# VHH binders against Putative pumilio homolog 16 (APUM16): the designs that were tried, part 17

Target 1, 332 residues: Putative pumilio homolog 16 (APUM16), of Arabidopsis thaliana (Mouse-ear cress) (q9fie9)
Amino acid sequence: MANNNSFSMSTMFNTIQEILNEEPLTVPSPPSRGGYSLFHIRKAEMDIQRIFNFMTGSEDLKDDISVLDTGTLMWMASLMTSDCDYFMVITTNKNGSKTLQKLMGMSDDMDVFFFEAIMRLFIHVMTDKYASYVTIQGMRVFQQDKRELMYDQILRYACFLAGDQYGCIALNEIITDLDDPYYRDQLLDIVANNALLLSNDAYGNFVVQHVLKLRDSRCTRNIADKLCGYCVELSFKKYGSYIVERLLEAGDVPMATVVLDLLACKTEMLIRLARSEYGNFVVCKALELTNEILTADLFYGLVNRLMPYRHLLHRSPRSKIATILDSMSVPN
Short names: E, the ipSAE of ESMFold2; O, the ipSAE of OpenDDE; V2, 0.75 times the mean of E and O plus 0.25 times the DockQ between their complexes.

## First folded at step 5 (VHH; framework vhh_7nfr_2)

Design t02 (from s03 with S57D Q110K; at its last look DockQ between E and O 0.01; V2 from the best seeds 0.00; counts 0 for: pae E 24.5 > 2, placed apart)
Fold by OpenDDE, look of step 5:
Structure t02 (fold): chain B 332 residues (1-332), chain A 124 residues (1-124)
Amino acid sequence: as target 1 above (332 residues)
Amino acid sequence: QVQLQESGGGLVQPGGSLRLSCAASGFTFSTYWMSWVRQAPGEGREWVSSISSGGGDTYYADSVKGRFTIARDNVKNTLYLLMDSLKSDDTAVYYCAARRYPGSYNHFSKYDYWGQGTQVTVSS
């Protein structure tokens, strides 16, 4: 009685919530920057609301950033990041996020404030529609040591982020922007290793699709390996079918993996797939791509299994499969 | 117009020192990562050193580590390269390059702006 502990996404979410409930690593309170107290007194004119208005104001105010002196910007950065809620309010605002992104990279000293805020609120920021772009920008402009720490967090929460509505977008952007082979490969490995889970997820599937589009041979092969035996099931699903189609197009090994799954399944299942809303495209593409001399065995394998049921396939008005089969039945 | 102008190159004996400068104009210098890249005759471009926008982070190629020091003055919009203990292998045209974002320093296509270069010749 093999206890099929179905690692349900719910358990992963629960574990992540438990991890999130673990006391944030007490990032040592920034040393009481005694010196900023004097700046607080003299420039009394920019209150929290003014800063908010400035940050979230229209693009026309962007020219104002260039007019602000470094001291003022530093003070603003300090104030914006001094309170997590306040930081979140700014970063979750569309304009606020954009303004922050512009401020990031202007000064290493300023970036420290932003980095610390991002790290304290990492999951919250990464799973927000607009705030996630602040993190992405950080990954672009921060010092290497900070980026590395951020990478570590991304790697740690990669699967979680992939399954999030906005996290998946952010993750894909990060993957695209990654120019460090070490971190890129690790992230790709995580995606590949969890390809089955992610492919079945409403948002994770976009990450898998994105990674496949990068055409990394190693990653693609790993994904194919992980999806071996599951290609038929995935092909019945809208986004799953896209993944399977991408695998078919990715090269000989991934193609063969998919086709072998199609050949290994029950004939009834194959016919069902061929007639299904999304699966018909997979089967059609498989036939099209295998119709070559070197893969003739795979092609004829599919044809032989489908041919007896050609009459059923003709009932589907959009089925190119029937057309392919008909072309084979013509007795030379 | 964006301009990067290198200076300070010249002829020096092995073991000598040089100070290169790169004057930047036409862009917000303080928001860019800056790098020195060199090209020896008949060879490809070689990354030498990089510095973050605020100057708090510096990077060096292994070939120059411990000998060269990169610095910047954001008030003067100037990048510097202090070169000590120069070797014959350091002979090259040295280019100042700017990029908005950090990354792989050997990806030369990622640099936004380039100077014209200054010749450094190390010869006995």
Scores: ipSAE 0.016, ipTM 0.295, lowest interface PAE 7.8, mean pLDDT 85
Fold by ESMFold2, look of step 5:
Structure t02 (fold): chain B 332 residues (1-332), chain A 124 residues (1-124)
Amino acid sequence: as target 1 above (332 residues)
Amino acid sequence: QVQLQESGGGLVQPGGSLRLSCAASGFTFSTYWMSWVRQAPGEGREWVSSISSGGGDTYYADSVKGRFTIARDNVKNTLYLLMDSLKSDDTAVYYCAARRYPGSYNHFSKYDYWGQGTQVTVSS
């Protein structure tokens, strides 16, 4: 619809981008200034500047939101959501995000403005450190019909969000808070179906780890199934090894899946894994966790493959594998 | 189905100008950072220029600063590269590429989508 960016808002948007951008700005923002448009921009700037100051001000120093009349709150909601730049400036500010969260849920009519702004800017909001919590709050307090549409967007973009620095954090918060089993199960299924890709990702691995910590038996089984046959490959990788360690800890069936993968590869490959930067931790944890009466076949399967190469494993500093094997080689 | 389709390449004399376009479909164009990357015959890829998802921030390789202008139209889902003062060293296949968030633009494995490329040839 109508989008009339002010001079001040264009400059503020660039400033916000510079703060959020990890790379140094190498090109100055082009000035955006028109004589007659500046008159309209300055009027809108004055209105939005007051809203910005209120929304981003210290929580301890501003008036209680409950003392503002409904007409003022509705006017504020309309103006702050009328322009994508206005909304993003407010929601990407720490205090602005917190204040907006307090306004959400107060009125169904006001919430329409917030919902529509969030949906228009969904990916930008969900990949921001502070704005993502506005979406999370909407999922807690909006009417059910709005929340269902938001879940649909989460499902659509789940893998993209999982690969983002802030998106993965926001996605994990949503997974933790998700009450509706229909959407929760679908989201867990998306994570599980993409577990191999996510387990290799710098941020996606945290999402896989998070869902494994939920101890949902169906999701854990699905992840183990999708990673079956890949545990050795993953264990050579920094982030993949974390996932394999979490599977080892997740229960008897996921543990068996990992250990059987380790036992299925050639002895030379298992020794390479045991001596590797990341895989040594997986092998060590597999030995520690299978060293029980009920898993003795798995434990001795590993020991029998590793023991002849104990001398090589001693040359791998920081590894406990050789120490474990030494404790077994001494008669009582 | 995601598509990035470049156009506007061709043969041009040194000092000439070209305008490249990249039409995007099958993904939410307005939420992606867009880049132009070029590859000269028999050489590796070279990052040329990037633009933020909203268009507010633009970045250029030193070799093209002051000569090239990147722009985008989020209504038409189109990325542009206006190339002025072309040199023979600008001869390459030019690709548009899309990535989700800012980072090192030379990390080509971080781009989610790539176009097929358009040939730009600068010759006497």
Scores: ipSAE 0.000, ipTM 0.089, lowest interface PAE 24.5, mean pLDDT 80
ESMFold2 (binder alone), look of step 5: mean pLDDT 88; pTM 0.899

Design t03 (from s03 with S57D H107K; at its last look DockQ between E and O 0.01; V2 from the best seeds 0.00; counts 0 for: pae E 23.3 > 2, placed apart)
Fold by OpenDDE, look of step 5:
Structure t03 (fold): chain B 332 residues (1-332), chain A 124 residues (1-124)
Amino acid sequence: as target 1 above (332 residues)
Amino acid sequence: QVQLQESGGGLVQPGGSLRLSCAASGFTFSTYWMSWVRQAPGEGREWVSSISSGGGDTYYADSVKGRFTIARDNVKNTLYLLMDSLKSDDTAVYYCAARRYPGSYNKFSQYDYWGQGTQVTVSS
C-alpha cells in the first residue's frame, strides 16, 4: 500500500501561507517618536515625497547621488526602510529599484537598513519584477553575514520562488552569481530534488533549464535521476521537451536515462511522441546522439521500434525521424 | 582626477613588519570597496585583501591570512595594509585598487581604479 503522498502544490502554498502568517520577528519598533508637531509631520511628508521623487526620478538624477553626503544618505536609507509599504513602493518602481541598487554597498551602515527591509519583506521583494533585483544586488554587495542570512531564506523558499513568474528569474540570477560553492550546491540540490515538480511548472521549468545550462555534472545527473521514468511525458510538453533535450545533450548518463525511457514506454506512446509537436525533436535528437558505435544498442533499439511505423512518420512534414529511418533501410 | 597613491613599501627582513598606505583622491572613497593586489617578479597578479566600503567586512587570501590586516580611514581617504611576519614570498609590488561593488577578487578587470604600486622586498 504505497502511500502516494501527493505533495500537492496546494500543500506547498498552504505551508507558505502558514509561514507568512507567522508573526514577523518583532524587530523592536523604532522608539516611539514623541509628539512631532503637525509641522514635523508635514515636513516629514514632504520629505517622503521628495525622497520618492528622487528615487523614482529619471537616470539624470544619478549624478545627484554622488553629491549627497553620507549623513543625508543615511537619513534617506532610514526613512525609506522605516515603513514597509513605503519601501515596497520604491522598490517595486523600476527606477526606484535601480536607484536603490546604486545606494546599496555605499555604506555598511546604510546596508543594514536595506538588509532589514529586504528580510522583512523577503517573499514580496523576491516575487516582484523590479524589487527582486534589489535582493540580487544585496547578495552582491552586503557583508558576508547578511548574505548568509539571505542565502538561508533563498534556500528556504527556493521551490516557491522557482514557481513564481518573477521569482524564477531572480533565482536564476542568484544561481548564476553565486560564488560560494556551499550555497550554490545546496541550491542546485534543491532544484534537482524537485526537478519533476519544477519541470511541470510554468515558471519552474525555466529554473531547471537554467541549471542544466550550467553543466554541473552532479546536478545534471541528479536531475536525470529524478526525471527517470517521466521523460516521455515531459517530452510532450513545450518546456518539458526542452529539458529532455538538454538532458540528452548533457552526457552519456543523462542521455541513456532519456533513451531508456523512450525504449521502455509503449510503442503507441513512442510513435505518438515522435509525431507530436515537441516530442518529435526529442526523438530525433535521441536518434542523432545515439548513432554512435558505443551507443549502437540504444540507437537500434529506437530504430527497431520506430521502423514499422515509418509510414506514419513520413506524414509529418518536419520529421527528420523518417529521414533517419530511411537511411537505415537501404540494404547493403 | 582619480588618484590612488601607495606608500610604505621598502626593504624588510624576514619576520619583519610593514605598513602600507594608499591615499585616495578624485572619487568618493567611502563608497568603494578597496583591495590590495600584489605582483611578484615574473608572476601574475595575486589578490591579497579586500575591505568593504564601511570597513565592516574584510577578506584575505589564504597566503596572508593571520599575518596581514586591512583597514581604512574614510575620513582621511586612506587604505592601509598592516603586514606582519613577512616572508620572502611576500616580495612584490603592492597595488591599491578600488571598485564600487564587491565581486570576484581575482577578476582584476572589474576594479575601477588602480594605484601605481609600492615595492615590498623581504630579504635577509
Scores: ipSAE 0.014, ipTM 0.328, lowest interface PAE 7.9, mean pLDDT 85
Fold by ESMFold2, look of step 5:
Structure t03 (fold): chain B 332 residues (1-332), chain A 124 residues (1-124)
Amino acid sequence: as target 1 above (332 residues)
Amino acid sequence: QVQLQESGGGLVQPGGSLRLSCAASGFTFSTYWMSWVRQAPGEGREWVSSISSGGGDTYYADSVKGRFTIARDNVKNTLYLLMDSLKSDDTAVYYCAARRYPGSYNKFSQYDYWGQGTQVTVSS
């Protein structure tokens, strides 16, 4: 099955608004043979208008879900998911997303409609501010066979989603909620294997940061391994420096990986990094975290490289590095 | 599978000497930092000594500095602890432990592999 990646949310919204704003026709007289074709078209438009108003209405109106029977709810689910435009205009609406989330999990038969619509429109749903939470709710409430298929799609598109403004948020929510170790480990491995690409991305860096905050030892080691040799390059960059700082804080092994990268570059490059807009924070944190008896070799490795250039580092107004180095001098 | 197997423990009088060995298999020994950690009866674990993956850097707890010597043989995949001038306070089970990278050696959760331990008893 093929996804329609060229689909536009603004175009779909305009189409649904045109349908919803059309004046209903009077009830037509039935023709003598087979004549309900116009009636069925207009009935569907009228029905979707009622459903749209219900789904997107204020939260005060949503207490009325308890008064609807199963047959009415099944009919609503069927019609809402019958067309891609109907589903997307409802789910990309703030209230529509909230209401749909309340309907999900109420009936396994009803959930089939929601599942099939989500899977057909997976990328469009996952990259929308509100519709992505419909998918997150499905991951929480659908039966295991459906959840497994959804995880397969998440694994397939993980890097694309991580690079999207809303997809990265949705992906992080899924990572937080994921309890199945088989899918959790695979998703974490995909993030780790692509850590360099993601760490340089405006949105993907938030996914790497989120995964590091989980404090999963295996995933943290995998990320450190993939970023080994690139920590200096990353530290010159806004998003890369945040990742390197989080890696320094993530445990002794990731800290050593970063510090050994810093020590492996030429002294001129290390001084440029220590004076740079973002890299100074990395060097400062490396000094602070290695200033311990058991890591004294790393600490003094950095100090010995930086100390001859202490006066040059004093001219950097953004850096505490010179202050740290000064605190190690012996007053006469 | 990974194994760390300690040997060389025993009963010794105060002032005596022992050599502990830790045979490693199932991983690339030469890329790991190695440590000795001990646990006295009824007490928590205490870091004793560490050695870098290449053997060039050694570290000791203050309580054993000058009396113990850590060494490794990357050809035989074996870690050693030479213990001299033993005291009753050195009585403990001694474990070898492996970690991929250096760091705070008293963070025992950061060690990837542990041996089963060997008993050292110092008594008169």
Scores: ipSAE 0.000, ipTM 0.095, lowest interface PAE 23.3, mean pLDDT 81
ESMFold2 (binder alone), look of step 5: mean pLDDT 88; pTM 0.891

## First folded at step 6 (VHH; framework vhh_7nfr_2)

Design u01 (from c09 with G54E S57D L100W; at its last look DockQ between E and O 0.01; V2 from the best seeds 0.00; counts 0 for: pae E 24.0 > 2, placed apart)
Fold by OpenDDE, look of step 6:
Structure u01 (fold): chain B 332 residues (1-332), chain A 124 residues (1-124)
Amino acid sequence: as target 1 above (332 residues)
Amino acid sequence: QVQLQESGGGLVQPGGSLRLSCAASGFTFSTYWMSWVRQAPGEGREWVSSISSEGGDTYYADSVKGRFTIARDNVKNTLYLLMDSLKSDDTAVYYCAARWYPGSYNHFSQYDYWGQGTQVTVSS
């Protein structure tokens, strides 16, 4: 009685949300805003609106950043990051995000404010369409110590981010930009270890594909290992089929892994796969890629299994499989 | 060097037809999903159509569905867009784009290569 604990991505997300709710990152409380007089509050309110307008205004206004003195910029940075909601309003704005990215890296002192704000709102920022680019920019321009702390957060929430429509994009960018082998390898390991889960996810599959695109031999092998025995099942699915196709293309070992799964499954299942909406492409690609001298055994293995059912495969209008099989002159 | 070169654009009357071509070089064309993206003056980029690496899957924006046909020739390393029943709203620069990532998820950041574009003008 194999307890099919279908570890659903939804369960993982829920668990992570629960964890996020429990451990408030004790970001040191900003120093107690002493008694700013009502006058300071009004001035501050006016300034808040001005800053917002400046940050979210048209690209033409951005040329004005160069005209601002360091003190003013520091003040702006401080004010923008003083309130989480205010920061989010700016960062989630398309122009605001761009402007913020330009401000980042101008001064280490300013970067402290941005870093703290990002860390406080890390998941919110990383899962936003525009705000996520602010984090990406931080990973490029911040000092090493800040980047390391951000990496730790990325690693911690990697699977969560991979399953998010914007997080997955941000994560892929970060993976691409990573110049530290230590953090890169850790992130690749997380992706590989969770390859089955991510391959079944609408967004996670992009992360797996991205990692495969990097052609890291260790990571690719790890992914192949994790998906061994599941390639047929994955191939019936839209996103899974993409992953399996990429594995076939990734090299000899991953290719062999996939083909062996195809050869090991029941004949009925293989034929069903070959006729399926997505699986037909997988089987076709497998035949095409194995049709070489060095992989002839794999190729003929597939051909021999499929050939008796060629008549069924011809009924599929989109299948190139039948064409391939027809080209195989049965040696009389 | 990777190159995508669009051709076939021009001036056409409403209801007319055009055939765009995109010649690809410098990468393994047959392994990439290909797309057409257009940009009208003053507007952002709009996805038009995509085709899978093997040509088995095609996708269209609702605005062009039933009028445009995307195709590819992997032997010639060429992408095509057949445009029928052209409208004034189809006026744009049309770009050929290549992406390694499969699927219908069309984020512009995921495209690896872009052409220079070809102008299509639909006017009476």
Scores: ipSAE 0.423, ipTM 0.776, lowest interface PAE 1.6, mean pLDDT 87
Fold by ESMFold2, look of step 6:
Structure u01 (fold): chain B 332 residues (1-332), chain A 124 residues (1-124)
Amino acid sequence: as target 1 above (332 residues)
Amino acid sequence: QVQLQESGGGLVQPGGSLRLSCAASGFTFSTYWMSWVRQAPGEGREWVSSISSEGGDTYYADSVKGRFTIARDNVKNTLYLLMDSLKSDDTAVYYCAARWYPGSYNHFSQYDYWGQGTQVTVSS
C-alpha cells in the first residue's frame, strides 16, 4: 500500500518550487487606515521562506539556535506547523529534520505544536527518510501522555510501516528504543502475528529479522509458530531463507519447529531445497544444529532422507551438506 | 491406512472423572506429536492438550490445566486423556490428532491425522 500514497517527496518539492517561483506581487500602496491583508498574505509567505531557509540551512547556522529567544522559537514552531506543506517540506529536508530535532524537548508548550503536526501527518512523516527521525525524537523527549498516543499510532500502522522502504527502518529504531514493556510486547506481537506476510515482503522481512535479533523468547516462539508449515516455501526465497536461518539459531523450540517442517515435506522437495540457491543454507544449518545427542532423531531424520542423494549434493557448488554427509558412517 | 480411534467418552456428573483413549494404527506412532482437540455444540474447535513423541513434554490449555492429564503408551500405540474435576463447560466431542512436528497447536490444518471423535457430556 506504499505505492498508493497520494503524497510524495517529488509532489511536495514541486509544490514548494511553485510557491518559491511565484512572481513577486505588484503590491499597491497600502490604504492609509486599513487593508493590510494583502501585505499580511505576502508577509506570511516571506516569513515561512525565512523559517525554511533557517531550518534547512548549513550546519554552521545550527549552533546559533540557542541564542534565539523563547518568543521567536514559539513563533517559528507555530508557523512551521500551521500548514501541512510547511511542516513536510522542512522535515523531509536532511538539515530541516536535524534542526527540528534540536528544537524538540526545549519546551513542553512548543512540543505541543510538533506533536500535533506529527500526529496529523503520521503516515507521511513515518515513511520519509528524514522526517521519520523527527517522530523518533518525539518519542524520546515528549511527555508520557503524548508518547502513549504515538505508540497507539505505531501499533495501528505497524504492518503498513514495515512494508515501506523508510518506514521499516523507523519501525526498527522504535522497536530498539521502546522501554515500556506494555507497548513493546504489543508491537512485537503484531510483528509476530503477521510474520508470514512480512517475511515475504521486500522491506517487512527486515523487521522480522530485527525482532528475532532482540532474542525475546516469547516473540521468537510466536514467530516460529506463525511460520510453521511455511518454512520450506520461505527457504526457497532470498529473504525468507534468512528468516528461517534466524529461527534455527534462536533456540531449541524454534529450531525443532523448522526442522520438523523440513521433514514433513516429500523427499523430492527436500532434495530440491537442499540443491537450491537459498535453501541449501537452511538445510546445512539444520544439520549442523541438530547434530547433538538431544536432537539425534531430527538429525538422522534429515540424514536418512539426504544420504541416498549425496552424489547429487556434491554437484551443488560451495554447499557443506555433502561434506557433512560424507563424514557419517555408512552401514555395511 | 492411517487410523485413529477414540473411546472412553460418555455421560458423567460434575466433579467426576473420565479416561479417553485413542488407538493408533497405520503409522509410526512413536514419531508423532499427539493432541486432544474438542468441539462443543455450535462452536469452533478448541485445542485441549498435546504430548511430545517420546512423552517427555506435555502441554495444556489454560481451561484444563491442573484437571486433565495427557499420556501415551508407545508400546500399545495409544494416547490417553485423564479428565478430573469435570465441569459442564467440558461437554464436547473430543478428537485425537497427530502431527509429526511441534508448532502451533491451534493451527488445525497442520495436523496430519484426525480421529472420528468421542462424546463427553457433563450433566448434573
Scores: ipSAE 0.000, ipTM 0.085, lowest interface PAE 24.0, mean pLDDT 80
ESMFold2 (binder alone), look of step 6: mean pLDDT 86; pTM 0.879

Design u02 (from c09 with S53W S109Y; at its last look DockQ between E and O 0.15; V2 from the best seeds 0.00; counts 0 for: pae E 21.8 > 2, placed apart)
Fold by ESMFold2, look of step 6:
Structure u02 (fold): chain B 332 residues (1-332), chain A 124 residues (1-124)
Amino acid sequence: as target 1 above (332 residues)
Amino acid sequence: QVQLQESGGGLVQPGGSLRLSCAASGFTFSTYWMSWVRQAPGEGREWVSSISWGGGSTYYADSVKGRFTIARDNVKNTLYLLMDSLKSDDTAVYYCAARLYPGSYNHFYQYDYWGQGTQVTVSS
């Protein structure tokens, strides 16, 4: 009921010492069709290597987990979380991660061991391909007080995780799952407040893109504001241009923010952008998206700046910009 | 009722300074881009400066760049224009304006709300 540790390590240690002083019982081997099974081994004769093999073994043979009593499962949880290396060996293994996720949520007392191990190793767990999903599962099934402490850690390390290959994926999963407005708004604000730095990062840009896909009006406006004045600079860069294109697609206000940035730079710079490796796609998308009745003035603002230079745009890499301009003409 | 009320205008010598304020009420100030627009006697309106929702970006007409500074206070719902190194060409009625929807700065029909203006006169 209470999240206290009713399982005593000293009591378990004394019990293990008593059994280890006995002659071992003869235990028949399990059938060769299966991997490891714990049902033929007394609790006191179990060793950490057998726990490793059980946790990391084939998924098809893990149906035996329900045959173990709660005392055995509690003892296993205690041992596999007793050492940082034990926990990491299990959770960084694909099958070990899956098996641990099945154990989580079965008992609040057992979950204390998993929670404490995750929190002790938080950064190592969150930056691993498989172990990060153990943390995500804990955020789904742990009691609310534990989940709130985990949210606090996510908020603390959000920018570091966003810059990591696996951390950015795990962070995006958490953003998708978060429905608590208190923690969701704080996490979105951290992403938005750091949007410029993240947009220039090889992995952080995917977090900004993910947040924009949520269609949260406040967050999208905050990101647009933080990137306002930098959209031309970003559009010259591979990952920055992706963010600017996503911002163009995010709604009328973010689109207008980007287009006004493009219009605010000198015409020479705008032409350089339109002819550049990544920026040509941004200018083309801006023209395509503003070519509507409600945004006609933005469209013609871009056209008026580009039209005198359409000959240069014809000489540039294949692009729809010159084609769009050729379909329009203004008599002098 | 939406209101934009400008203040701080007056008579000033060339090279002098003024601080214009625009008090906003009746709408969510922090969700609008704000602009200053001026109109000299007998002339059309001229865009002067704009500022994004949070103040993260500021924009200036070439005629005022380096001399004017736009700022906003989203707690007090107030827009400012700090005008330095004033010239006779700056003589005009100055309006604050609010826009939400996309459009060019100089297409004044796209501004949702307008103030009544404050007179700035630069003369010896």
Scores: ipSAE 0.000, ipTM 0.098, lowest interface PAE 22.2, mean pLDDT 80
Fold by OpenDDE, look of step 6:
Structure u02 (fold): chain B 332 residues (1-332), chain A 124 residues (1-124)
Amino acid sequence: as target 1 above (332 residues)
Amino acid sequence: QVQLQESGGGLVQPGGSLRLSCAASGFTFSTYWMSWVRQAPGEGREWVSSISWGGGSTYYADSVKGRFTIARDNVKNTLYLLMDSLKSDDTAVYYCAARLYPGSYNHFYQYDYWGQGTQVTVSS
């Protein structure tokens, strides 16, 4: 009786909440930024507004960044990152995010400010539609030591990000951009290890699909292993069916995993699947891909199970399955 | 109480083999990413190898790749390191380390638990 400790979404959320309640990693105290309390001097308020307007202004301002001296840029970076709320206001703005991305990588000294701000607000930034691109840009242009710290955070919160509307997009971009095999593989391992959970999630399924599209043999195999026994259930679902189709296409081992699940399920379930809105595509694809000499046993296994119910499959107007079965019934 | 206990270290000749074990207790072993880290006398810590939760993925430092094999038994709560073709440069204290999530191999401070280490000496 294998205690399938079904990692409940609730446990993951609770763990995330616990992690969120854990004291922010004491980011080394930024050097004593002289207490320019943003609040006290009217002049400071004007500067804040000016910077905001500059950062969030029209794309035509791109030419203006090139005209700014390094000192001014450093000052701006310092001011923008001095307050978390202010930084968030800029980064969550479409234009502000773009402008920040342009500023990033111009100077290592400036990048320290941006890095620290991102790290302090990591989850908030990564789950925002526009702010997440700032982090992605940081992963491209920051020094190696900073990127490594960011990778650690990404890995730590990978499942959480995968389940977020914007986090999943950011995560996919990061996965695509990763050039270090060590970090990339670890991230893929996290996705694979949580493949069942993510495949059943409204946003996580996109991450699984994305990873499968990368055609990493190790990752694909790991995903197949985790989804073994669940392929039929997933195939009834819209996004789940896409995942299962991708597995069928991924190679012999993943294909076999899916087909074996189809062969192992109850006949009634298989027929229901073959007639279902999404499952019919999975079953059809399984038949199409196994109709080769090396996988003939799998093909005939499916055919033999489906053939007695051919009459039911013909009632489905779009059933390619029935067509395949009919082609097998013609006595040469 | 959380415990990681290394064993299997000793003196071996160059070209020889050793098998290290790390017995884990006091935490859910299968939910942790496991690693071997070594420290030679007068040198800093060096990451050697890591293994994922279920053992499906393994990672190695370039210095040990092709010679060392990391494995785990989640039923026995034990981590292993098979060391073949040992060299003098492999002489170090070998530590077992655990962390909930994977991460940078250079960020040793992020490991949650450490063993006491076991001495491996490769000498003619």
Scores: ipSAE 0.695, ipTM 0.884, lowest interface PAE 0.8, mean pLDDT 88
ESMFold2 (binder alone), look of step 6: mean pLDDT 84; pTM 0.865
ESMFold2, look of step 7: ipSAE 0.000; ipTM 0.098
ESMFold2 (binder alone), look of step 7: mean pLDDT 84; pTM 0.861
OpenDDE, look of step 7: ipSAE 0.464; ipTM 0.791

